# VHH binders against FAS1 domain-containing protein YDR262W, part 16

Target 1, 246 residues: FAS1 domain-containing protein YDR262W, of Saccharomyces cerevisiae (q12331)
Amino acid sequence: KNVVNLITFKDSNGKLHKRLAPEEIPPRLHNSQVNSYPLGYKGMRDFSRPAVNLDDILGTQQRKQQEFLAELSPLSLESKLSLVNEVQIFASYVRNDVETYNKVSDPNEDLIIIAPTNRAVSQLTLKPWQFPNNIDKLESDGATEKELDTAIQENISKFVRSHIVVYNDDKNSYKKVSPGCTLLQSIDFTESKKSDSETGGDILLKKEGEVYYVASSRDEKFHAVESIENGSNGVILMVDFTLVGP
Below, E stands for the ipSAE of ESMFold2; O stands for the ipSAE of OpenDDE; V2 stands for 0.75 times the mean of E and O plus 0.25 times the DockQ between their complexes.

## First folded at step 11 (VHH; framework vhh_8k46_1)

Design h3 (from g5 with I28L; at its last look DockQ between E and O 0.66; V2 from the best seeds 0.64)
Fold by OpenDDE, look of step 11:
Structure h3 (fold): chain B 246 residues (1-246), chain A 121 residues (1-121)
Amino acid sequence: as target 1 above (246 residues)
Amino acid sequence: AVQLQASGGGFVQPGGSLRLSCAASGRLFSRYAMGWFRQAPGKEREFVSAISSSGGSTYYADSVKGRFTISRDNSKNTVYLQMNSLRAEDTATYYCAKDDYASDSYYFDYWGQGTQVTVSS
């Protein structure tokens, strides 16, 4: 067995944290009795399917470069997430949500993952498992362990799903709000819609020059994408903020 | 605030055994990965072992592999470290650590009080 590696990082407050290196963490095992979605190999991507292209989504002219990068990235977004040290809290939550994990590991999906940095997550007043269901309140109100567990899982799922967009080639799925700016729907947003006819979105994606920006539609405060990782089934946009908060 | 209480440290001869225990307060113990660290005088705190929230995955430093065993009882909110074949170099203050993100992220940002382990002839 290989030497267990730890990484040390500082949060926004200067506090030192230690964690296992991402490569040391095996895929999360899920109990099939609890989860209806089995984890497994999803096969190979159908290469006849176009890859997610941000410039296409935005209506900007850099089509060729993204296609090239996508072709060179045989790893799924799940695999890619595990390699990005800066977003491992988020990655762990992805693994914790079985449905999302399966989606992110499916080579035939097309996803845009807006991955918040560890720093961004750590700056929250509450951790993602603590909201929007107030776990402390539930506990104080005498909630059972099962109720608490359910609430925590819901919180985690909501957090993860608020940061992931399922791209479909349906031109009506997303709204271009201006040149170089598109309104996207997170999985959470899509799931919360009352009808299929409901239009809108909760995530803004913008490109200015060569830089991509992401914002919540709630406040429209744009943050620069720090890095982009391409996978076989989509793209990861690393950002130093969370799209949702307590 | 979650409290971690470690116990089981003491004096032992080389080749001896100790079992450390760490009891965690709170109701969500089964959601958190747990770990053990140790710090010898004049040295940095080092990783010893970790265990996933379910107990299905365990990790060990190379220096303790084959000699130490981490386990947990979620019904008791307790993590254990069985230390066998102890060596002088295992002398340190041992600290219990808890992941704080409830997702087996293994970010050990919560620490308990240390328990002293001294291995000497």
Scores: ipSAE 0.734, ipTM 0.892, lowest interface PAE 0.7, mean pLDDT 87
Fold by ESMFold2, look of step 11:
Structure h3 (fold): chain B 246 residues (1-246), chain A 121 residues (1-121)
Amino acid sequence: as target 1 above (246 residues)
Amino acid sequence: AVQLQASGGGFVQPGGSLRLSCAASGRLFSRYAMGWFRQAPGKEREFVSAISSSGGSTYYADSVKGRFTISRDNSKNTVYLQMNSLRAEDTATYYCAKDDYASDSYYFDYWGQGTQVTVSS
């Protein structure tokens, strides 16, 4: 019997998207693949370190019991990301960026991943590999295959790194704007800024009541976080929009 | 836009073999995972096989595992499906498909025209 599951949805242009269900396709690295850790069990998270806590980042009172229990997950964010059906396009891009994949797999990192849903990514007028470098124009202008591959990889890396924050309590990786509202720096923002003393950010995180919201700092259009997945090395915030687009 | 041209279909007796080819247009073939799907009349299109962009990973539906082999030649922009030990139930139109996100995501939005495979006595 063929037990392969297909996920089918239409984008805003009416184009059908079909994918094998995530349980049919294991996580797979591209040609420059790197194993997540050479030491096996010895790369597990140091449990004496505090887990990422969104209410500490926001300066709000933590919701008792539920937030504490979520900090106990033994699975890495890499494992969690590969299993969340609704974000598998984004997960494939994370695997495609070796540096980011290594961070997501690293038990000694603390990350906030703002993971766009498959629907959010499919609604983009260009796929993430097509911007900000204009791949169609490069191809029309006679770029070599190596130049195209480099530009595509840069586009993918920038998309992925715009959605991931390295949590750092003792640096200016985030700035509390007010109680319940914090400005965060994505990996892409950090790599693009001119100095480490720069205090700006590209991501807003807000809490209103019991609901978390995320926006790009450029448009300040807040979207509710649809779900939170906690891992051993951080959290995944599932959202129905992308922080960058064409 | 990328165009996919599947070929190599035909009539074959049960137990026979066929080799399907899918030629891709465009310059980014080595970036895309590729797949084969099939559809018999009145049935939903079903997954047959997929291969990673590098060729390092292959996937098969249970119904074809051990009988079909997917392969690719990135220098020729071509993906192949070697079909052995064919059965009547393998009769279908076979479609080649391309990964839309250039990341081994296995989201197949780009479809070639199908090639007919008929297995009959």
Scores: ipSAE 0.538, ipTM 0.782, lowest interface PAE 1.7, mean pLDDT 79
ESMFold2 (binder alone), look of step 11: mean pLDDT 79; pTM 0.794

Design h4 (from g5 with S53R; at its last look DockQ between E and O 0.39; V2 from the best seeds 0.58)
Fold by ESMFold2, look of step 11:
Structure h4 (fold): chain B 246 residues (1-246), chain A 121 residues (1-121)
Amino acid sequence: as target 1 above (246 residues)
Amino acid sequence: AVQLQASGGGFVQPGGSLRLSCAASGRIFSRYAMGWFRQAPGKEREFVSAISRSGGSTYYADSVKGRFTISRDNSKNTVYLQMNSLRAEDTATYYCAKDDYASDSYYFDYWGQGTQVTVSS
């Protein structure tokens, strides 16, 4: 059974329709680098590594039952993103950024994906492919097709990488700020910082009661996590806002 | 903004064929997944077919699979719907839509104006 794509559209009354659209030909991976792990297995998770635990990151109560089930999950975050209908647009952008897609597909990574919903993305005044590089202006200024492709790819990569955290235990991916509130570093932040010892971050994660909240560190405006999807190599936190915008 | 214009509709007898075209303006047509949708009077708008940015992947509603073929010509900024073995139930206004996210998201939130297809004996 192939991976199933979702077709979504609005009718003339503004009603949203979602249809299951089976793919006739599976998408090919655009990664030209074949990678073998030292144990001779590709795609095998190293179960000796601890799974992501949000309560450990926050310094709050431990969710022992959630952590146990996440360690047994057969589905990677890549698989989960393709199946979570509410993040269809974001998932398509992840696939369009090959370097990040490879991390999401890697069973030996541990990721926190803060996935904006389709509603959150569709309500932006500019689409993620249109900023921060101004694509309309580049086109009006006579940019070549190749220059437009490069600028669009840079926009998409920055948007995707601003929403994904590579978690690790060596304290370079998070810093506790206060009880129940932690500062995280997105991939985009990590690629922008000048030293691995830099302790800043661009994402705040907070737990209040039994609910998790996410904010940009710039404005500290917290939004509730709508749902949590656990995968074999991390977690997806679904949110109804974007961490970066035009 | 990209403008979409569907054309090629008309009257046809059952069992006949039509080819719909959707012309787009703008330089970045090749970066959009494209789709065809239809709406009969008193009915909900429904999905008909979709095609990836490159044309390498195609999708069809069960009701049209095997009878309709979607294709695209990025050099002409045009997507096509070849409609064979037409039935009375295919009577509708047909709309062309684009995936406005430039990533094969298949999230169609931009619409052209439609073209009428009438299949009647």
Scores: ipSAE 0.585, ipTM 0.830, lowest interface PAE 1.3, mean pLDDT 79
Fold by OpenDDE, look of step 11:
Structure h4 (fold): chain B 246 residues (1-246), chain A 121 residues (1-121)
Amino acid sequence: as target 1 above (246 residues)
Amino acid sequence: AVQLQASGGGFVQPGGSLRLSCAASGRIFSRYAMGWFRQAPGKEREFVSAISRSGGSTYYADSVKGRFTISRDNSKNTVYLQMNSLRAEDTATYYCAKDDYASDSYYFDYWGQGTQVTVSS
């Protein structure tokens, strides 16, 4: 008997909210009609591929166990995201961005997901679907439903893709800025490049002691990573802030 | 602000049927997962049913599985709850709820006015 579990929580304003428990939400299945991007991945990871290792990325060698943990997890990051209650708003957006969902589900991808907490998302003055395209303005200007829908989808996609890094094992996707600090490129950043020759990044990853920190390159305000989840195809870093905002 | 207006409640005998409707204001109804909750006197509000944005996924409380059916018509900005084989324990005020993140997150932040359902012989 599938018992539906409902979670009650308070937001930063003290308002009570109810939602379905993450485990009650099945993985989103995309059919060929909805999925504009065919799944080109094998069902199983090539185990000859090394797992994402944050210490390797940072040039630190303190947590060698991360690779071991990643190897032990048969679950993709998509599956892992569904199990982390604190990031379910973000997870829902991932599921609704087909291209991103496919990447996060691909066992042969290598990803770093900076997952903002529900709290962080809820504290934004505008919700992720409301920016950078101003949905209220579009509506007031007489936009069609299709135009609104497109704008909303673009907003959500941009938000999600700003929080996900495709790891490149040849180290072309990131650069070390200083010892223990690396500049990463989000998917959004990479897609926004005018040329392949453009260098840089939009996400800073740092380690001090045993704690990892993440910041936007825009303001370089570092936030501590609250938790780390390893998947078969990468790592989730849960943080109590968003890398982008309205 | 999006408004939710629920209707269709009333008095019915055990074994009877009712159909609730909830009309949502706004132009982007198809972006929101919708849900139904109910609250009986002296009890906490409880989950009844939810439906994804597309309508492709539905969820039910165990107490209503097989008896209630949630559906939606995005062209009418309306979510429905077909309630069959009603029981005395189904007596409650029923509330329509909306996810506010334009996703299938099922964070129900918006609630409409309740509609009373009374099942009594």
Scores: ipSAE 0.698, ipTM 0.875, lowest interface PAE 0.7, mean pLDDT 86
ESMFold2 (binder alone), look of step 11: mean pLDDT 79; pTM 0.797

Design h5 (from g5 with K65E; at its last look DockQ between E and O 0.69; V2 from the best seeds 0.60)
Fold by OpenDDE, look of step 11:
Structure h5 (fold): chain B 246 residues (1-246), chain A 121 residues (1-121)
Amino acid sequence: as target 1 above (246 residues)
Amino acid sequence: AVQLQASGGGFVQPGGSLRLSCAASGRIFSRYAMGWFRQAPGKEREFVSAISSSGGSTYYADSVEGRFTISRDNSKNTVYLQMNSLRAEDTATYYCAKDDYASDSYYFDYWGQGTQVTVSS
């Protein structure tokens, strides 16, 4: 039996929500696919690999500082996500997507995680597990439990993977669209590509002054990054919006 | 939309017991953590207990620890709150809550109708 503290938070509409404090959340509460696979990487990063550097990606002049911070961050992004209170819904979804979890835990990966705040997620008309597969409709149509589970998992996976970018030194993976603005590919976008030759992206990253901004390529509405967390295998950009919605 | 129907409230003497039930509609009940909250007159709604989607983990407020037991039957889409050794201070409207994100984070933002529990001599 665990005594827990619940935290009250308000969404942008003033609606109250309750959540467990991060430190009191037991790991892997769901007996879903997450429990059936060995999770996490126990290894050291190959330091010959370059760390994610946003300024390098953007062609801006703060390379040394970011490299220094990355080197000092021994924790993986998976670990870092668990420490960011404001993004625990998203973090939970990451943990529920085994493949993504493994990737985020791999010290030899280089990732940009655009983590939506709990507030941002709560403002959605549908929860991330409810779209794009219409779970209500599936249920009403008499889908089996297995089908529902599969659809839910797909929705969660898609949501998570739409917010994570795999960084590589391949110039073809990213496109500079203007000075200080780069078009990136989420994992979801990359997986949806018909061919390796397909160009484009679904996430815009911009820097103005000292502030980073993120937008979906669909609407190009930029939102300021509220905070940045560095990990051994990438960076977390906390944003008060979701890149995808119902 | 999922509906939560709580039942089992009533009048009891101090030291008595009640068992609350909350039935949830829908077919994906096992994906959600469930919880109980209560609100006394003039007070804020407070956490009472929570249970993980699988039932493997349970949580309690300090005020009810050792006296209340939360459980669930996923085959019946029902969460229960066994309340023993009831005290006057347990008098409140009890609300069933659902984690609406199908996550491990226990964000309760969906509430059922309340059931009144009155503990009085």
Scores: ipSAE 0.582, ipTM 0.828, lowest interface PAE 1.0, mean pLDDT 85
Fold by ESMFold2, look of step 11:
Structure h5 (fold): chain B 246 residues (1-246), chain A 121 residues (1-121)
Amino acid sequence: as target 1 above (246 residues)
Amino acid sequence: AVQLQASGGGFVQPGGSLRLSCAASGRIFSRYAMGWFRQAPGKEREFVSAISSSGGSTYYADSVEGRFTISRDNSKNTVYLQMNSLRAEDTATYYCAKDDYASDSYYFDYWGQGTQVTVSS
């Protein structure tokens, strides 16, 4: 129905890829036969709620006071995520996880999104829908269509939720490890907890000089944040790696 | 492994019609967006049309909008391109492609074998 723009890029193997421009990728329709979720009807952000501030999370407030700028934006993280060409594979997975997509567009949430680039996702030896559940093995073992679809959805949700942190008022979503280094809990980490008494996290956030770095807590291999997008309900940190992989 | 086979090409006169099909193997076809691309001799491969995994959204290059119709039948793992009002400039090898991410990302990372369409009198 729509006139479309294509973007061409070459991956690290020299293979050419073409995709639709970000503004032309619609949200995945959910199992409703009407427009059940008009995005603009979730209401306005309650600005009495403090915005996410990375320097507060890292414990570097004194330094930041001299460089602080108001970082509020009228656009939601959903809007910002849809506009950033470099993360559109990840954005498509977010749209595939309805519960998480609803949080990303919700003005009453505050999120930190660690968004892997298209390059980072395309370099994985397995696609995010193929792990940790081994889809090929499930198929060869005779899994039903429903079982395969459920396993694929679990893989997608785990991948997406491993990259997103929900900030809360009691600071239950992060723990300062040292000045300038903080351990974060992804949605996936929080949902996988045995009990609320478990501590720790799966994401490390660090600032050295004026540059932010992110690592998985498993390997502690830090990668520079390539860009930061501020939205009305949080922040997007673009990185050239994935926090989970095969 | 997934195989994509485009078929239904041939010779057709200007103003004529042709229907291409692309059959895919594999059980998760219904999670992939699908696309049609074409390449004329000595030219770059160009986008023709795309369809979402459910079939609920369709996309067309400006040069074919209104003349071509993309559709899919997930029960047969098949995508179609109905080509009407064909012109000489539609002459090309037509390729079927799939989105490798099972998420309607529209990343067309794999192309099948092409089928030749020739529009000439």
Scores: ipSAE 0.568, ipTM 0.809, lowest interface PAE 1.4, mean pLDDT 79
ESMFold2 (binder alone), look of step 11: mean pLDDT 79; pTM 0.791

Design h6 (from g5 with Y110V; at its last look DockQ between E and O 0.22; V2 from the best seeds 0.00; counts 0 for: pae E 9.4 > 2, placed apart)
Fold by OpenDDE, look of step 11:
Structure h6 (fold): chain B 246 residues (1-246), chain A 121 residues (1-121)
Amino acid sequence: as target 1 above (246 residues)
Amino acid sequence: AVQLQASGGGFVQPGGSLRLSCAASGRIFSRYAMGWFRQAPGKEREFVSAISSSGGSTYYADSVKGRFTISRDNSKNTVYLQMNSLRAEDTATYYCAKDDYASDSYYFDVWGQGTQVTVSS
């Protein structure tokens, strides 16, 4: 039993939202989920592994500056996500995808998390759990509770995994499109590949001046990164849009 | 769209008890955190209580802690608010709310119709 603080905010459409303060949200228990794995990762990072560096990925000459500005945090991206108030809907979905949760908790991973703001998620015509599997249709078609649950989980998983990139030092895993612009692969994209020989990506990362931009390769509409958070196992890029939508 | 139907409101004397119920029309009730809010005349709607999708976590406003108990029955798609030791200041229209993201994000964007609770001697 907790005494709870609520946060009320108005989105860009003037809609009021009420939510619990992030600090008061307990870790999610996954006991009832089909794919339940132990939550959390206990271990130390292998420091022989190179950390993700956006400028290296982009081929920009600001490595020293980035390194200087980057605060080394002992906190994993999972922990960092919980501290970023603006992305708590996304964070909650990460917690709901056990495999992804474990990954973002693993100190030996290197990830780029493109975290959509609460505003961005709330502006979607459908919630992330409602697509691409049409939950309403499934329900109307007489799907079982288990089937609905599975479909919802798949939607959530797809949503979060579409916003997370596993960084590999192998440059072959990424494609430089132009100077200062790189095509990246989300986890979802990678998992959807039919073969390892398939090239491409679904996320564009660009830097102009000191500002980073992210776009879906689908429409190549770039959005500025609003903030960057560094974790022990990667980086969070907060953006005011979703890479996928209904 | 999921509809929420609240019931159980009424008139009660100070020190009395009421039990509110809120039934959700959807089939995936177990994915959503649920909450209760209340609004007194001339006041803003305020948080009363919330419960996680599994029921494992419960939350209360300071004003109702120790007196109110939130619970849920996922098999019945229903959330409850047991209100004990009611006070005059508990007089309000009570609203049931649902987390709309199916992830225990506790973004209450779905609201039911209000049920009136009046505590008066």
Scores: ipSAE 0.767, ipTM 0.907, lowest interface PAE 0.6, mean pLDDT 87
Fold by ESMFold2, look of step 11:
Structure h6 (fold): chain B 246 residues (1-246), chain A 121 residues (1-121)
Amino acid sequence: as target 1 above (246 residues)
Amino acid sequence: AVQLQASGGGFVQPGGSLRLSCAASGRIFSRYAMGWFRQAPGKEREFVSAISSSGGSTYYADSVKGRFTISRDNSKNTVYLQMNSLRAEDTATYYCAKDDYASDSYYFDVWGQGTQVTVSS
């Protein structure tokens, strides 16, 4: 219950460590005062690519406005994740998975991020780095430091990648099940080569009335999306549950 | 799974010294930052000191700076608090704690049973 700020850093061997951070109020930059940096001088977004459109993904043709709003946002999903206090725990895990963080920062990716809230992550009986590999058991069985590091990183990557979809308009990143209901493939699903690849995904997205819902395809228990954040390279759907857990 | 056991408390006169220790379980001890907190009766728990996972950085509350020294021995899974020039205001139950390994959480998430330090004339 005691509150302190911690900084995560990676040492020269790639191991994650924590240290206590000082309390301070950061200075604020006025964009009108300084030349704002785009997402990066190299790798500027190809603006001929359409923005992620939830209504197109769902097969509902009436939400062209969402596509327009996404194209108007100057901030990347990396920036959005860093600014939204309600998902800072998830955002910190994303930063610990270098491959995924690179995609979140890439202006030429288009992503759908199902971001669990801090409350959803804190309700887990094990932290994301502790499952599905049983770290306590590996340690008690005499696993080497490298084996533990690998298992922990695998846990983090699987948790993060289970919540992120790479949208490709010309690729099968999703399968429309019915009007207003679509099956999506997380990064983890596509990288794992599931024996159920004929099912087409591990995440269900649906719209009923004016509300969007998300479920794991494993239990089909739908949860309402609490809010939607649009970024230059995709969209964040904030949810009060995790798609995977212990 | 991780267990923390603080010890070394006791009674001491003002100006005296005590050395607290905290034994931790687990082979990944060297990856955690560790901290000491204290709570006097009727007061909120307060930060005393913290040490980075490698021991390369140490932090102290202003009220204890220069009098207390935190250290760790990763080969023994133990963190220490050397308390010198003790004052009546240092009377409290002292707790050791570990951080959250892979997130930017704002609290230490495992606490040992405390050890009582009493400084009185």
Scores: ipSAE 0.011, ipTM 0.374, lowest interface PAE 9.4, mean pLDDT 75
ESMFold2 (binder alone), look of step 11: mean pLDDT 80; pTM 0.802

